# Designs tried in a protein design chat: VHH binders against NACHT, LRR and PYD domains-containing protein 10 (NLRP10). Part 30

Target 1, 318 residues: NACHT, LRR and PYD domains-containing protein 10 (NLRP10), of Homo sapiens (Human) (q86w26r167to484)
Amino acid sequence: SLVVLQGSAGTGKTTLARKMVLDWATGTLYPGRFDYVFYVSCKEVVLLLESKLEQLLFWCCGDNQAPVTEILRQPERLLFILDGFDELQRPFEEKLKKRGLSPKESLLHLLIRRHTLPTCSLLITTRPLALRNLEPLLKQARHVHILGFSEEERARYFSSYFTDEKQADRAFDIVQKNDILYKACQVPGICWVVCSWLQGQMERGKVVLETPRNSTDIFMAYVSTFLPPDDDGGCSELSRHRVLRSLCSLAAEGIQHQRFLFEEAELRKHNLDGPRLAAFLSSNDYQLGLAIKKFYSFRHISFQDFFHAMSYLVKEDQ
Short names: E, the ipSAE of ESMFold2; O, the ipSAE of OpenDDE; V2, 0.75 times the mean of E and O plus 0.25 times the DockQ between their complexes.

## First folded at step 17 (VHH; framework vhh_vobarilizumab_d1)

Design q1 (from m2 with Y56S; at its last look DockQ between E and O 0.82; V2 from the best seeds 0.79)
Fold by OpenDDE, look of step 19:
Structure q1 (fold): chain B 318 residues (1-318), chain A 121 residues (1-121)
Amino acid sequence: as target 1 above (318 residues)
Amino acid sequence: EVQLVESGGGLVQPGGSLRLSCAASGFTFDNYAMAWYRQAPGKGRELVAGITSEGSTSYADSVKGRFTISRDNAKNTLYLQMNSLRPEDTAVYYCAAQREGFYTWNYPRYWGQGTLVTVSS
């Protein structure tokens, strides 16, 4: 079977995909149907050492001793969850700017086209715009739309986010009184941004006087709250603007080159300190052969989109 | 060095409660899904409860409604609150970690040494 989950950025596709893997593992989802469920983050596929199915399986298992031969004997009992088809990356090496699919992209395309393991089950998540690229690869697929939070789910999220009940209630009250914020919180990713912003304001003893009027304002409020000053001891405002410009540059470069993972060296190139930017960037260590390498990504793709958009505004001021 | 150290196991009467803890070190705890497994005498290891890096939880049917898995990222600690314990819950309980980029719970990346839970009158 082939199922496509489509939804806008931040609607919870990744959250659902990961939950499905756990539910299967606990025996609550698809009992007896699958012997193996493999979660594949599409943005990380570029890090594979080899563009082979066996290597992908080894990677998913986290062990080169995994019984891959045995696993492949019954492909009809395998489920692959390909999370974030829209986040497939181009190779880091500039030299491979060849027009066409990278070998690693090709690996996934062959799987989706059912040339590889034609009897396995596939679940693919993607954003609506990227569906245009996915559709030509699909012969028969069921499409499911992810819509985000219901009103009840929004309320529940606030209660779960804030450890203090009074803070949760206060934050939720602010959001309910603002139609823009309330509507925005339908998107789980944005809901997180809003909660984080409000928490930051509360911790700083600041009264929320001005409420965001649009999604851009929401992100700006977040950025204004968490953007760190530069280490160079300059005027705090100038340093903050520098960091903002650098983040915009990083995001823009990533979008331009279809990159969503960044090496530490790239951050340095943009005069960014990864650990100090935890509000905006996440980091992971990856085993690449015998080496462990750290990569950074925006905490959510919506941040990268936001900073990319902002890059046009910042350039105009120069 | 990666370490997972379980604690909180012991002897408890049927109907009693225990709270297990797993202290994690040597890896970025926030980026891993975590889980509790158990192995009863003469039986295979089974997944009891899991939690994603985002906080989504899942439970085996045998413990649903009685056990609660939670995590504290600030403390790099995983917890299992066990209520209404039964003799059949007697087992060695193991903490496990799995990365969420490429992963499957068929083969967790890291294991603890385990802590014994005995439920007996």
Scores: ipSAE 0.802, ipTM 0.949, lowest interface PAE 0.5, mean pLDDT 89
Fold by ESMFold2, look of step 19:
Structure q1 (fold): chain B 318 residues (1-318), chain A 121 residues (1-121)
Amino acid sequence: as target 1 above (318 residues)
Amino acid sequence: EVQLVESGGGLVQPGGSLRLSCAASGFTFDNYAMAWYRQAPGKGRELVAGITSEGSTSYADSVKGRFTISRDNAKNTLYLQMNSLRPEDTAVYYCAAQREGFYTWNYPRYWGQGTLVTVSS
């Protein structure tokens, strides 16, 4: 069977997908139905060097330790969770970019079209905008929509986010007193931004004097809290504007070219120091042949979308 | 190099409590999902509790309500609070770590060497 799980950016599709894999592993979800459940990040598929199912399984199982023959003996007992179909990237390899086609994209196409492992089960997460590209590949699928956090889920998120119960209660109280923040926290990605902002304020010993009035204000509050300072001799306002413009430039270039992973060289091209920007960019090391290479991404796709939107407004003013 | 070091195992009477710790090094702890597995004598290794990089948790039915998994990202440490212990909980407990890009819990990427928990009178 095939299930499409859809929802706007930040509605918790990735969080839910990863929890489903874990719930299966503990026996809570689909007991006895699958022998293996694989999680596959569509954002990272471009990093696979070969377009073979075996390589995908090796990445999931820790390289040559994967019992590929055993896994493939009963394909009907396999579940693949393909997370973030809307985050599929064009290949970074020049040869494949020139053709406008990726062998790694072909592997996912073959899985989705049921040409490879036609009896396996699939769960695909995506934003609705990508349904235009996904629907022609589907035969028969169930669709599930994620709408956001319930009131109980919001409270639970705050309790889980803060390690200190007193901090959690204080933060949630601030949010509940502001209808804009409370409603915005229905979207899990925004809820994360709000919690991070409040935690940063509390760690810096600051009181919350003015609460955000809209989504743009929420992201700007986070940016203002975590944008790194320059040295004591520099003008911090000018330097912060330079870094902000560089983040906008990176986000805009990425979205224009459908890129969500960035090499360190690309960050340097935009005058960005990845290690100092941990509040906005996360990094992972990847084995590419004999080399290990570091790639960066925005901590949440909502940041890439936000900075991209800002780049249009800032560019128009410039 | 990656290292997972468990501690806190020992002998405890039925109904007692223990807290296991797993100190992690050699990788970016915040980016990894973590789990506790156990292996009783003559049995296979089973996942008892897991926690994603974002803090979502899950528990095997046999420990639900009695065990609590948690993580302290500032200290790169995973914990398992084990309450209301039973003789059936006697096992070697293993810490495991997993990057959440391409994975299955059938084969976690990294393992600790284990810590023995014995529950008997």
Scores: ipSAE 0.766, ipTM 0.941, lowest interface PAE 0.5, mean pLDDT 81
ESMFold2, look of step 17: ipSAE 0.754; ipTM 0.937
ESMFold2 (binder alone), look of step 17: mean pLDDT 84; pTM 0.861
OpenDDE, look of step 17: ipSAE 0.797; ipTM 0.948
ESMFold2 (binder alone), look of step 19: mean pLDDT 85; pTM 0.861

Design q2 (from q1 with F102Y; at its last look DockQ between E and O 0.63; V2 from the best seeds 0.73)
Fold by OpenDDE, look of step 17:
Structure q2 (fold): chain B 318 residues (1-318), chain A 121 residues (1-121)
Amino acid sequence: as target 1 above (318 residues)
Amino acid sequence: EVQLVESGGGLVQPGGSLRLSCAASGFTFDNYAMAWYRQAPGKGRELVAGITSEGSTSYADSVKGRFTISRDNAKNTLYLQMNSLRPEDTAVYYCAAQREGYYTWNYPRYWGQGTLVTVSS
């Protein structure tokens, strides 16, 4: 079977995909149907050492000793979850200027086209705008739309986010009293941003005087809250602006080159300190052969989109 | 070096409660999905409860409603609250970690040494 989960950025596609894998593992989802469920983060596919199915399986297992031969004996009992198909990255090497599919992309395309493992099941997540790139590959796919949080789910999220009940209630009250915030919180990713922002304000003893009027304002509020202060006692504002510009530049470059993972060297090139930017960037260590390499990514693609958009504004001010 | 160290196991009477802890070190804890497995004598290892890096939880049917998995990222610690324990819950309980993107749950990347839970009258 082939299922496509489509939803806007932050609607919870990744969350759902990961939950599905876990539910399968606990036996609550698809009991007895699949022997293996492989979660493939599409943005990470570029890190594969080889463009082979076996290598992909090893990668998913995190171990080169995985019984790949045995796994492949019953492809009908395999489920591949390709999460974030729109986040497939182009090779880092400039040399492949050829407008063609990278070998790693081709690997996934062959899976999707059912040339490879035609009897396996596939679940693919993507954003609606990127669906046009996926559609030519799809034969007889079921489409499912991810809509975000219900009202109940929003309330529950606040309760779960804040460990202190009073804080949770206060935060939720603020959001409920603002139609823009409340509506925005339908998107789980935005809900997290809002919760984080509110928590940050509360921790700093700041009264929320101005409420965001749109999604951009929400992100700006978040950014303003969590941009690192100037450690050197200098003009904190200049430092903050510098960091903001750098983040915008990083995001823009990434979008331009279809990159979502960044090496430490790339951050340094932009004068960014990864560990200090935990509010905006996440880091993961990847085993690449015998080496472990750290890569950074925006905590959510919506951040990258936001900073990319902001890059146009920052340029205008120069 | 990656380490997962389980604690909190012991002998408990049927209907009793235990809280297991797993202290994690040597990796970025908040980027990993975590899980509790158990292996009873003469039986295979089974997944009991799991929690994603985002906090989504799942339970085996055998423990649903009785066990609660939770995590404290600030402390790099995984917990399993076990209530209403039964003799069939007797097993060695293992903490396991799997990085985001490596979701097979068939072969978690990291394992603890396990802690014994014995439920007996």
Scores: ipSAE 0.802, ipTM 0.947, lowest interface PAE 0.5, mean pLDDT 89
Fold by ESMFold2, look of step 17:
Formats: C-alpha cells, sequence, structure tokens
Structure q2 (fold): chain B 318 residues (1-318), chain A 121 residues (1-121)
C-alpha cells in the first residue's frame, strides 16, 4: 500500500518514478491493478497553497476532462507517486502559517497520513536526509534503496539520449575508455551531465577528453562548455566570472532557505538572464490563482548542490 | 503557441518499415516526456511507445521489438521507427507531450493532429 524509494541525489529516484508511470501506461507494470496513476512533484506543490484533492486531479488531468467522481469511486485502484519529498519548499509552509494553516493540513500530508483516500496506493521518493520529517507520518511502509544504473542501463541511457546512433556509440566509447567516467555514470544524474557535456562538445566541434578525474571535474567540464560568452554588447572573461558568481549566489540562497523554484524577479536580483542560461536553468509556467507565473529551477538538483558548494570558494576569495 | 506536427505516415506492405517524425514547438522540449499513441478505425486511442525527458523508454506489448522511440532534443523532434509492420498496425498515429510536474498518462497535455499509417498489400 505504501512504498518509500530512497537514495542520494542523482541515484535515479525521479527517473525510476517517471519510468514506472510510463510503464504502467503501456501495460508493462501493474496491468489491471490501477485505473489511474498520478505523478506529483513535491517541488511544484507551491501551486496548491490550500491543499484540495479535486484541484490536484484537475491539474493532473488537464482540467477540462477530469472525471473526478469516477476517479474517486474506487480509491483502491489509484496510485499516487509523490516524487521528491525532500524538495518540499519551506516558503510554501511559511505561506500556510501566515494564513493560519499548518503543513499537516496540506494534501500531501493528508495523503501520507492516510486521512484522505486511505485505501489508495502511495509511492514516495526522497533523499535519506528527509526521512526524519517523513517517518513520523508513515504507517506500514516498505523501504527500497536505489543503487544506480547497471552496465546495461548505462548503455540504454546513452542510446536514448543521443538520437544519432553514431553519436551515441562514440560518446559511449569515450566513456568506456575512461574507468572513472564509466563508474561515475552508474549515478544517473552524473550520467546525464556527462551525456550533456559530450553532446555540447560534439556540437561545438571540440575534442578535449583528457582529464575528468572525479565528479567535480565532470561538473567543471560541463560548466566550462556551456557557460555562455557575452552576447549583445560583448564582454571579457570577467563577465563569465560574474555570471558564475551569480549562479553560485542563487544556489546558496536556495539551499539555505530550502527553495528549488525561483521567480524571474529573483533571477534579476542576481543579475541572471534565465533564457540565456538554459544549460543551467529551466523554466515552466505555473497557475497561481488567476495569474500565470514563470518559475525557474536548476536543471538538476545536483547543479544547485554543486553551485552551492562553489559559493563558499567564491565568497571567501576576494 | 504549442504545436506538435507529425509526418512520415503512408502506405506500406506487411513486413515493411516506416519512420514517423513529430516536430515540436512552443515549449521547452527537454522538460517534457513524449509518446506515440495510435487509433485504429473504430477503436480508442492507445499508448504505443513513450520516452521520458531523461530518455527512459517503454513500449506496449503489441509493438515491443518492432518499434523504437527516440528523441532529438537539439531539433525538438520525436521519432518512431516502425519495423516488421503488420495489418493490425494500421491506424492514425498521434504525437503526445506530457509535462512532468503533475500528470497522468490517461490525459496527455498536448496532442498532434495525427498521421495515417496503412499496412496492406
Amino acid sequence: as target 1 above (318 residues)
Amino acid sequence: EVQLVESGGGLVQPGGSLRLSCAASGFTFDNYAMAWYRQAPGKGRELVAGITSEGSTSYADSVKGRFTISRDNAKNTLYLQMNSLRPEDTAVYYCAAQREGYYTWNYPRYWGQGTLVTVSS
């Protein structure tokens, strides 16, 4: 009835959760057991300031076609996948407190505590560090640890990441020749960084694969590849330093306040141009009441962690 | 404006091959999971193959080993390579996109207009 998937950042919790939803939809996983499987990102829960189950169902179903009455007739045939419990934003909890509401009244907590839809199935993904906050809410949970990609899973990932078979084969060959890179690609988040880096190198016509010796080197190779030159006005390498410092500052503020989504105004406060930084930041539009607002996040939580770590070096230097 | 435009459909003999393409615009392609659905005459739409934003794939049993889904994020294009085609594969094939924040595959966020695949002598 309730499963907790846990693992360190980048071990593939989100990748597995999304694949499970897709495998259910194709009939590969749990055939005949569920009428609906819902994926819910905890990072994006800010859209539900006062939790309401029907509103979540409308959002998952695209609003105009949600058969809410039908969905709720057989709660035992529902699966909710709550992804990233560790990413639940503190500003959301603070907004609830300002309105006299507690986080315990949120839809996520009501689902986890089995107060709403007590017969439904739940799958929750989280980092181990957040278990102290999750454990008091749980009843009769099974715990599963995710260890990363097998050798076959790494090969399949490269094949699906690159649409050109020649590019995929060459990228994988490069990784297989470097024991450190190959072992690092056991971690799906690192595998994504490596694939993105290699794709960027191929698109730019560069061949410079001599020195990734650890995860820090891999992230630095990505940053050096994708940190943009100045556009419209031209600037020196000092402008690249300024952008890097701003990304570090944004990440540090985010981590310190447990924030993973940022408004455009917050990017401007840090002198960041979100559209030009697509290699590091992604954006989505969110419905907030009647308004639609654009929010940014680091493309992967490992980037936010990486830039946060770098912020200590940038602040102490100069 | 979000658009999904399929192409590559046509008439092919049993045992033949086709490659479908879906050109996407109006959203950040990398952030979306993509899928191919099909609708045979007189039937409902069924999910045939899907690929997550991270590249994980899944296939309906009826097409496993014959169809291959792939995506080119640089070109914002989704592909379906269909081999060993059978008369039962005759259908309109639809490209679909799903945002990965809150969803169910019962109701994909965006649909294309479809491309017809006919498998007959």
Scores: ipSAE 0.711, ipTM 0.918, lowest interface PAE 0.7, mean pLDDT 78
ESMFold2 (binder alone), look of step 17: mean pLDDT 85; pTM 0.865

Design q3 (from q1 with P108F; at its last look DockQ between E and O 0.81; V2 from the best seeds 0.75)
Fold by ESMFold2, look of step 17:
Structure q3 (fold): chain B 318 residues (1-318), chain A 121 residues (1-121)
Amino acid sequence: as target 1 above (318 residues)
Amino acid sequence: EVQLVESGGGLVQPGGSLRLSCAASGFTFDNYAMAWYRQAPGKGRELVAGITSEGSTSYADSVKGRFTISRDNAKNTLYLQMNSLRPEDTAVYYCAAQREGFYTWNYFRYWGQGTLVTVSS
């Protein structure tokens, strides 16, 4: 069977997908139904060097000696979770490129069209934006919408996010007094941004007197709280604006070319120091042959979208 | 060089408690799924508990309610609190790690050396 999980950026699709793989492994989910459940990050598929199912299985199993014959003996007992269909991209590193082809996208297309392993089960997560590209590939699919947090789930999230109950209660009270913030926290990714912002304020000993009044304000509050000093070790408003512009330019260029992963060289071209910008950029490993190399992405896809949108408001006056 | 170093194993009486730790180095801990596996004499390794990079947890039925997996990403450390221990919990316990880009919980790329837990009177 084939299930499509769809929802806006930050609604918890990736968290759910990863939880499902884990719950399967412990016997909590689908006991006895599958021999293997594979998680495949669509945004990272570009990092694979070969366009073969065997290589994908080797990567999923963490060993080039994975028992491919045994795994493929009963394809109907396999589940592939293809996370982030909207994040498929072309290779960005010379060693990962092939002339005229995007081989990892081709493999995923064959799986989705049921040309490869037609009896296996698929679960595909995506933002609704990509459904136009996905729907023509689907034959018989069930669609599930992820709607975000209920009021009860928001309360539970705040209780879980903060270490002690007093801190959680204070943070939740602040949010509940602002109808716009409270509604925005229906989106788990935004809820995380809000909790991070409030925790950052509390850690700095600040009393929150004014709260953000829209989603743009929410991200700006986060940015204002966590934007670090520039390369010369100073902290000035001009230096913060330069870093902000660089993040905006990285995001804009990424969106323009449908890139979601960035190498350190790409960050340097935008005058960004990835390790110093951990509040906005995540660093991740990838395998290049046998070597482990590093790539960066925005901490949440919502940040990339936000900084791209902000690039229209941040103009350099000549 | 990737290293996973377990500690905290030992001999304990039935009903007792132990806390296992796994210190990780050589990779970006925050982006990895972590697990505790165990292997009793003459048996294969079995998954005891797992935790995703975001903190989602799950447990084998045999340990639910007695064991608690946790992680401290600031300290690059994985924990397993084992309460109400039983003789059938006797095994070598292994820490395991896998990046959450392409994976299955059937296999992990990185493993610790194991720490022995013996539950006996």
Scores: ipSAE 0.705, ipTM 0.915, lowest interface PAE 0.6, mean pLDDT 80
Fold by OpenDDE, look of step 17:
Structure q3 (fold): chain B 318 residues (1-318), chain A 121 residues (1-121)
Amino acid sequence: as target 1 above (318 residues)
Amino acid sequence: EVQLVESGGGLVQPGGSLRLSCAASGFTFDNYAMAWYRQAPGKGRELVAGITSEGSTSYADSVKGRFTISRDNAKNTLYLQMNSLRPEDTAVYYCAAQREGFYTWNYFRYWGQGTLVTVSS
C-alpha cells in the first residue's frame, strides 16, 4: 500500500509519522501486519554513505548487526515511512551539480516507483505545494490530509507546553482573545512558536501589548524575542540585525541549493554561532562512518521559509 | 562517549511503586527517541514504553495505565514511573536511545546496562 500524508508546514506530519512508528512498536498500530517499520527522514538521506537499500536499513537499525538479509526476505511485511519528501537534499559536493537525481534520491525514487521492494508498504509525507514532484512517482496512492489542531487539541497543547498552570491559562487567554493568533494556533508548528513567544515574553516580564496580525508578524515577534543580544558591549541593535541578515542569508542559500542541513563551517561562513541560535537552529550529531559530524538545521522548515522570505526584504534595504 | 545509566531499581512488594531514571550523556538528548525495555528471566527483551523527541508516548498493553514514561530534556533524563507493580513486572529494565532520522523501534543504537526490578511478596 502507498499512502501520502499531505499537510502544510507545521501541521504535524512529522509528529504523526513518528507517533505511528512508536504505536506500531508497542503493538497499538497495525498489530501483526508489519515486522518492521522504518522511519526515514528525507532531509537526512544525503548523509547516507552508500546509496543502497541495505545501508539504509542498517542505519535505521543503528548498527550493522541487523539481519538485513532476513528483513528483505519478506518485503510485504515492511513499512517505510518517508518523512518530508519535499526536503530531499542535493549533494553537498558541488561537483554533482548534475541536473540529474543523486544516487541517494534515486534509491528513494525506485522505492516509491515500486521498482525496489514492490510489495512493501510506503507512507510518504510532503507539503501540498511539493506534491507535484511526487505525483509522477505515484501510480496508486491514497491521499490523506493533515489539518492540524482541533480546538480541544489547541487547548491541550497549551496545557502541556506550559508547566505552570497559571501561565498556561494566561497564554491561552491571550490567544483566545485574538482571532488571528487563535486561528494560527491551528497549525501545531505555529502554535509552538506562539507558545514559545508568549513564554519568552512572560519570562522577561514583558506585557504583550501588541498582538501579531498575521503569520509573518508571529514569526517576527518570535525572532525579536529570541535574537541574541550582543554580549560584546556593541550596539545591540546592530548585532541583532546582523544575525537576522545572516540567518536570512543561510536560509536563502539553503533554499536555493535545496539544502536543509548545514555544516558548522557553513554557519561560520555566514558568521553565525550555532549554539547561540538554539531558538532558530537545531543541531544533531551524525555518525558518518567512523566520524561524528554535527549538522545544523532550522528548527522547523517554516523558519527556513520565513527567513528566506525575509531575505528579499533585507536585500532591498541594502 | 554516549552513556545511559539507569537507576531506581530494587525490591518492591506487589502493588508498590518505583520510579526509574535514566541519565543520558554524550549526545543531543532532546533529538532522540527514548525507550524503556525490560527482560525477565528466561524471556526475551520487550518494549515497555517509548517516547518521541516531541513527547509522544506509547505503552505496551501489559503496562498501560500503570506505567508512565516521561523525559526532562533540561536534565537529560528519562523516567519511568511504575505503579501497581506485579510479580510479572520483575525484570531488568533498560534505557534505550535512538536518533529520529533513520530509525526503528526494533533496534536502538544506545543502551544502558539496566536496573533490576524485583516485585515479590
Scores: ipSAE 0.870, ipTM 0.966, lowest interface PAE 0.5, mean pLDDT 90
ESMFold2 (binder alone), look of step 17: mean pLDDT 85; pTM 0.864
ESMFold2, look of step 18: ipSAE 0.704; ipTM 0.914
ESMFold2 (binder alone), look of step 18: mean pLDDT 84; pTM 0.853
OpenDDE, look of step 18: ipSAE 0.755; ipTM 0.923

Design q4 (from q1 with P108M; at its last look DockQ between E and O 0.86; V2 from the best seeds 0.79)
Fold by OpenDDE, look of step 17:
Structure q4 (fold): chain B 318 residues (1-318), chain A 121 residues (1-121)
Amino acid sequence: as target 1 above (318 residues)
Amino acid sequence: EVQLVESGGGLVQPGGSLRLSCAASGFTFDNYAMAWYRQAPGKGRELVAGITSEGSTSYADSVKGRFTISRDNAKNTLYLQMNSLRPEDTAVYYCAAQREGFYTWNYMRYWGQGTLVTVSS
């Protein structure tokens, strides 16, 4: 079977995909149907050492001595979850200037086209705008739309986010009184941003005087709250603007080159300090052969989109 | 070096409670899926509870309603609250970790040495 989960950025596709794998593992989901459920983050596929299915499975198995050959003998009992198909990255190596599919991309394409393991099950997540790139690969796919939080789920999220009940109530009250914020919180990713922003304001003893009027304002409020202060006692505002511009530049470059993972060297090139930007960037260590390499990514693709959009504004001011 | 160190195991009477802890080091804990496994004498290892990096949880049917998995990212610690313990819960409990880029729950990347839980009258 082939299922495509469609949803806008932040609607919870990744959360759902990961939950599915977990529920399967505990026997709650698809009992007896699959021997293996493999989760594949498409943005990380570029990190594979080899463009082979066996290598992919090996990685999914944590480099353990999994019986990969045996696993592949029963493809009908395999489920692959390809999360974030729209986040497939092009190779870092400039040499593959050829407009063609990278070998790693080709690997996934062959899976999706059912050339490889035709009897396996596939679940693919993507954003609606990127569906056009996936559609030519799809034969007889079921489409499921992820809509985000219900009202109940929004409330629950606030309660779960804030460990202090009073804070949770206060935050939720603010959001409920603002139609724009409340609506925005239908998107789990945005809900997190809003909660984080509110928490940050509360921790700083700041009264929320101005409420965001749109999604851009929400992100701006978040950015304004969490941009690092100038450690050097200098003009804190100039430093903050510099960091913002740098983040915009990083995001823009990434989008331009279809990159979502960044090396430390790339951050340095943009004069960014990764560890200080934890509010915006996440880091992961990847084992590449015998070496461990750290990569950064925006905490959510919506941040990258936001900063990319902002890059046009920043350029205009120059 | 990656380390997972379990603690909190011991002898408890049926109906009792224990809280297991797993201290993690050497990796970015907040980006990993975590799990508790157990292996009873003469039996295979089984998944007891799992938690995603985002905090989603799931439990084996045998422990559902009795066990609670949780994580503290600030402390790089995984917990398993075990209530209403039964003799059949007797096992070595293992903490396990896997990054959520490429993974399956059948195979975890990192494992602790385990802590023994004995439920006996």
Scores: ipSAE 0.870, ipTM 0.967, lowest interface PAE 0.5, mean pLDDT 90
Fold by ESMFold2, look of step 17:
Structure q4 (fold): chain B 318 residues (1-318), chain A 121 residues (1-121)
Amino acid sequence: as target 1 above (318 residues)
Amino acid sequence: EVQLVESGGGLVQPGGSLRLSCAASGFTFDNYAMAWYRQAPGKGRELVAGITSEGSTSYADSVKGRFTISRDNAKNTLYLQMNSLRPEDTAVYYCAAQREGFYTWNYMRYWGQGTLVTVSS
């Protein structure tokens, strides 16, 4: 079986995919149906040194001694969750488009087209914008749309986000009193941004007098809360605008070249201090053979999209 | 160097409670899925509870309603609150971690050395 989960950025596709793998592992979901369920981040597949199935399994199993032969003995008892098809990286796409897909995308494309492991189950998550690239690869796929949070799910999310029940109640009350903000929290990614913003305000001892009126205001409130101050208090606003422009530039360059992972050198090219910008950028160390290399990404694809959109305003207004 | 250090194990009577802690270092804690596994003498390791990097939790049926997994990302610490303990909960409890990029819960990359929990009168 092949299922495509589609929804706009931030609708909780990744959170659902990860919870499904965990719920399977505890026996809560599909008990007895699968021997293995593999989570594969499409954003990170570019980091595989070889484009071979056994390397993918080694990465998923966390060591180089994965029992590949045992795993592949019954492919009908395998589920692969390919998360974020729209985040497959083509950093030199203009240089590679004449040759077709990259070798690493070829492995995933062989899985999706059912040429490799044709009896395994697949779950693919994606944003709708990538469907034109995905649909030609599909056979007999079931499509499911993720619509976001119900009212009950929004309340539950606020309760789970804040460890302090009193803070959760205050935050949810603020959101419920603004119809536009409450509607926006139907999108889990926006809900996360709002909760993070409110938590940041509470941690800084600030009283929320006015709430955002649209999605742009929501992201700007987050940016204003978490953009680090300059150590020179006299010119902090100018320095913050420079950092904001640099984030916009990084995001725009990434979208232009379909890149979602950035090396430290790329951050330095944009004059960005990755560790200081943890509210916007996350990092991980990746073992590439014997070497360990650090890569950065925006905390959510919604931030990369937001900063990319904002880059048009920064360029035009100077 | 990646380290997972469990603490909080010990001897407890049936019906009692224990809180296990796992201090983590050497990786970006926020990006990791975390779990508690246990291994009774002569048996294989089994998943007790897991928590994703986003905070979603799940529990083995044998502990559901009695155990609570949680994490404190500011302190890089994983917890397991164990209530209504039974003799069959006696095992070495292990903290485990893996980054949420490529994984299966069948295999975890990082393991602690374990902490012994004994439930006996």
Scores: ipSAE 0.673, ipTM 0.913, lowest interface PAE 1.0, mean pLDDT 81
ESMFold2 (binder alone), look of step 17: mean pLDDT 86; pTM 0.878

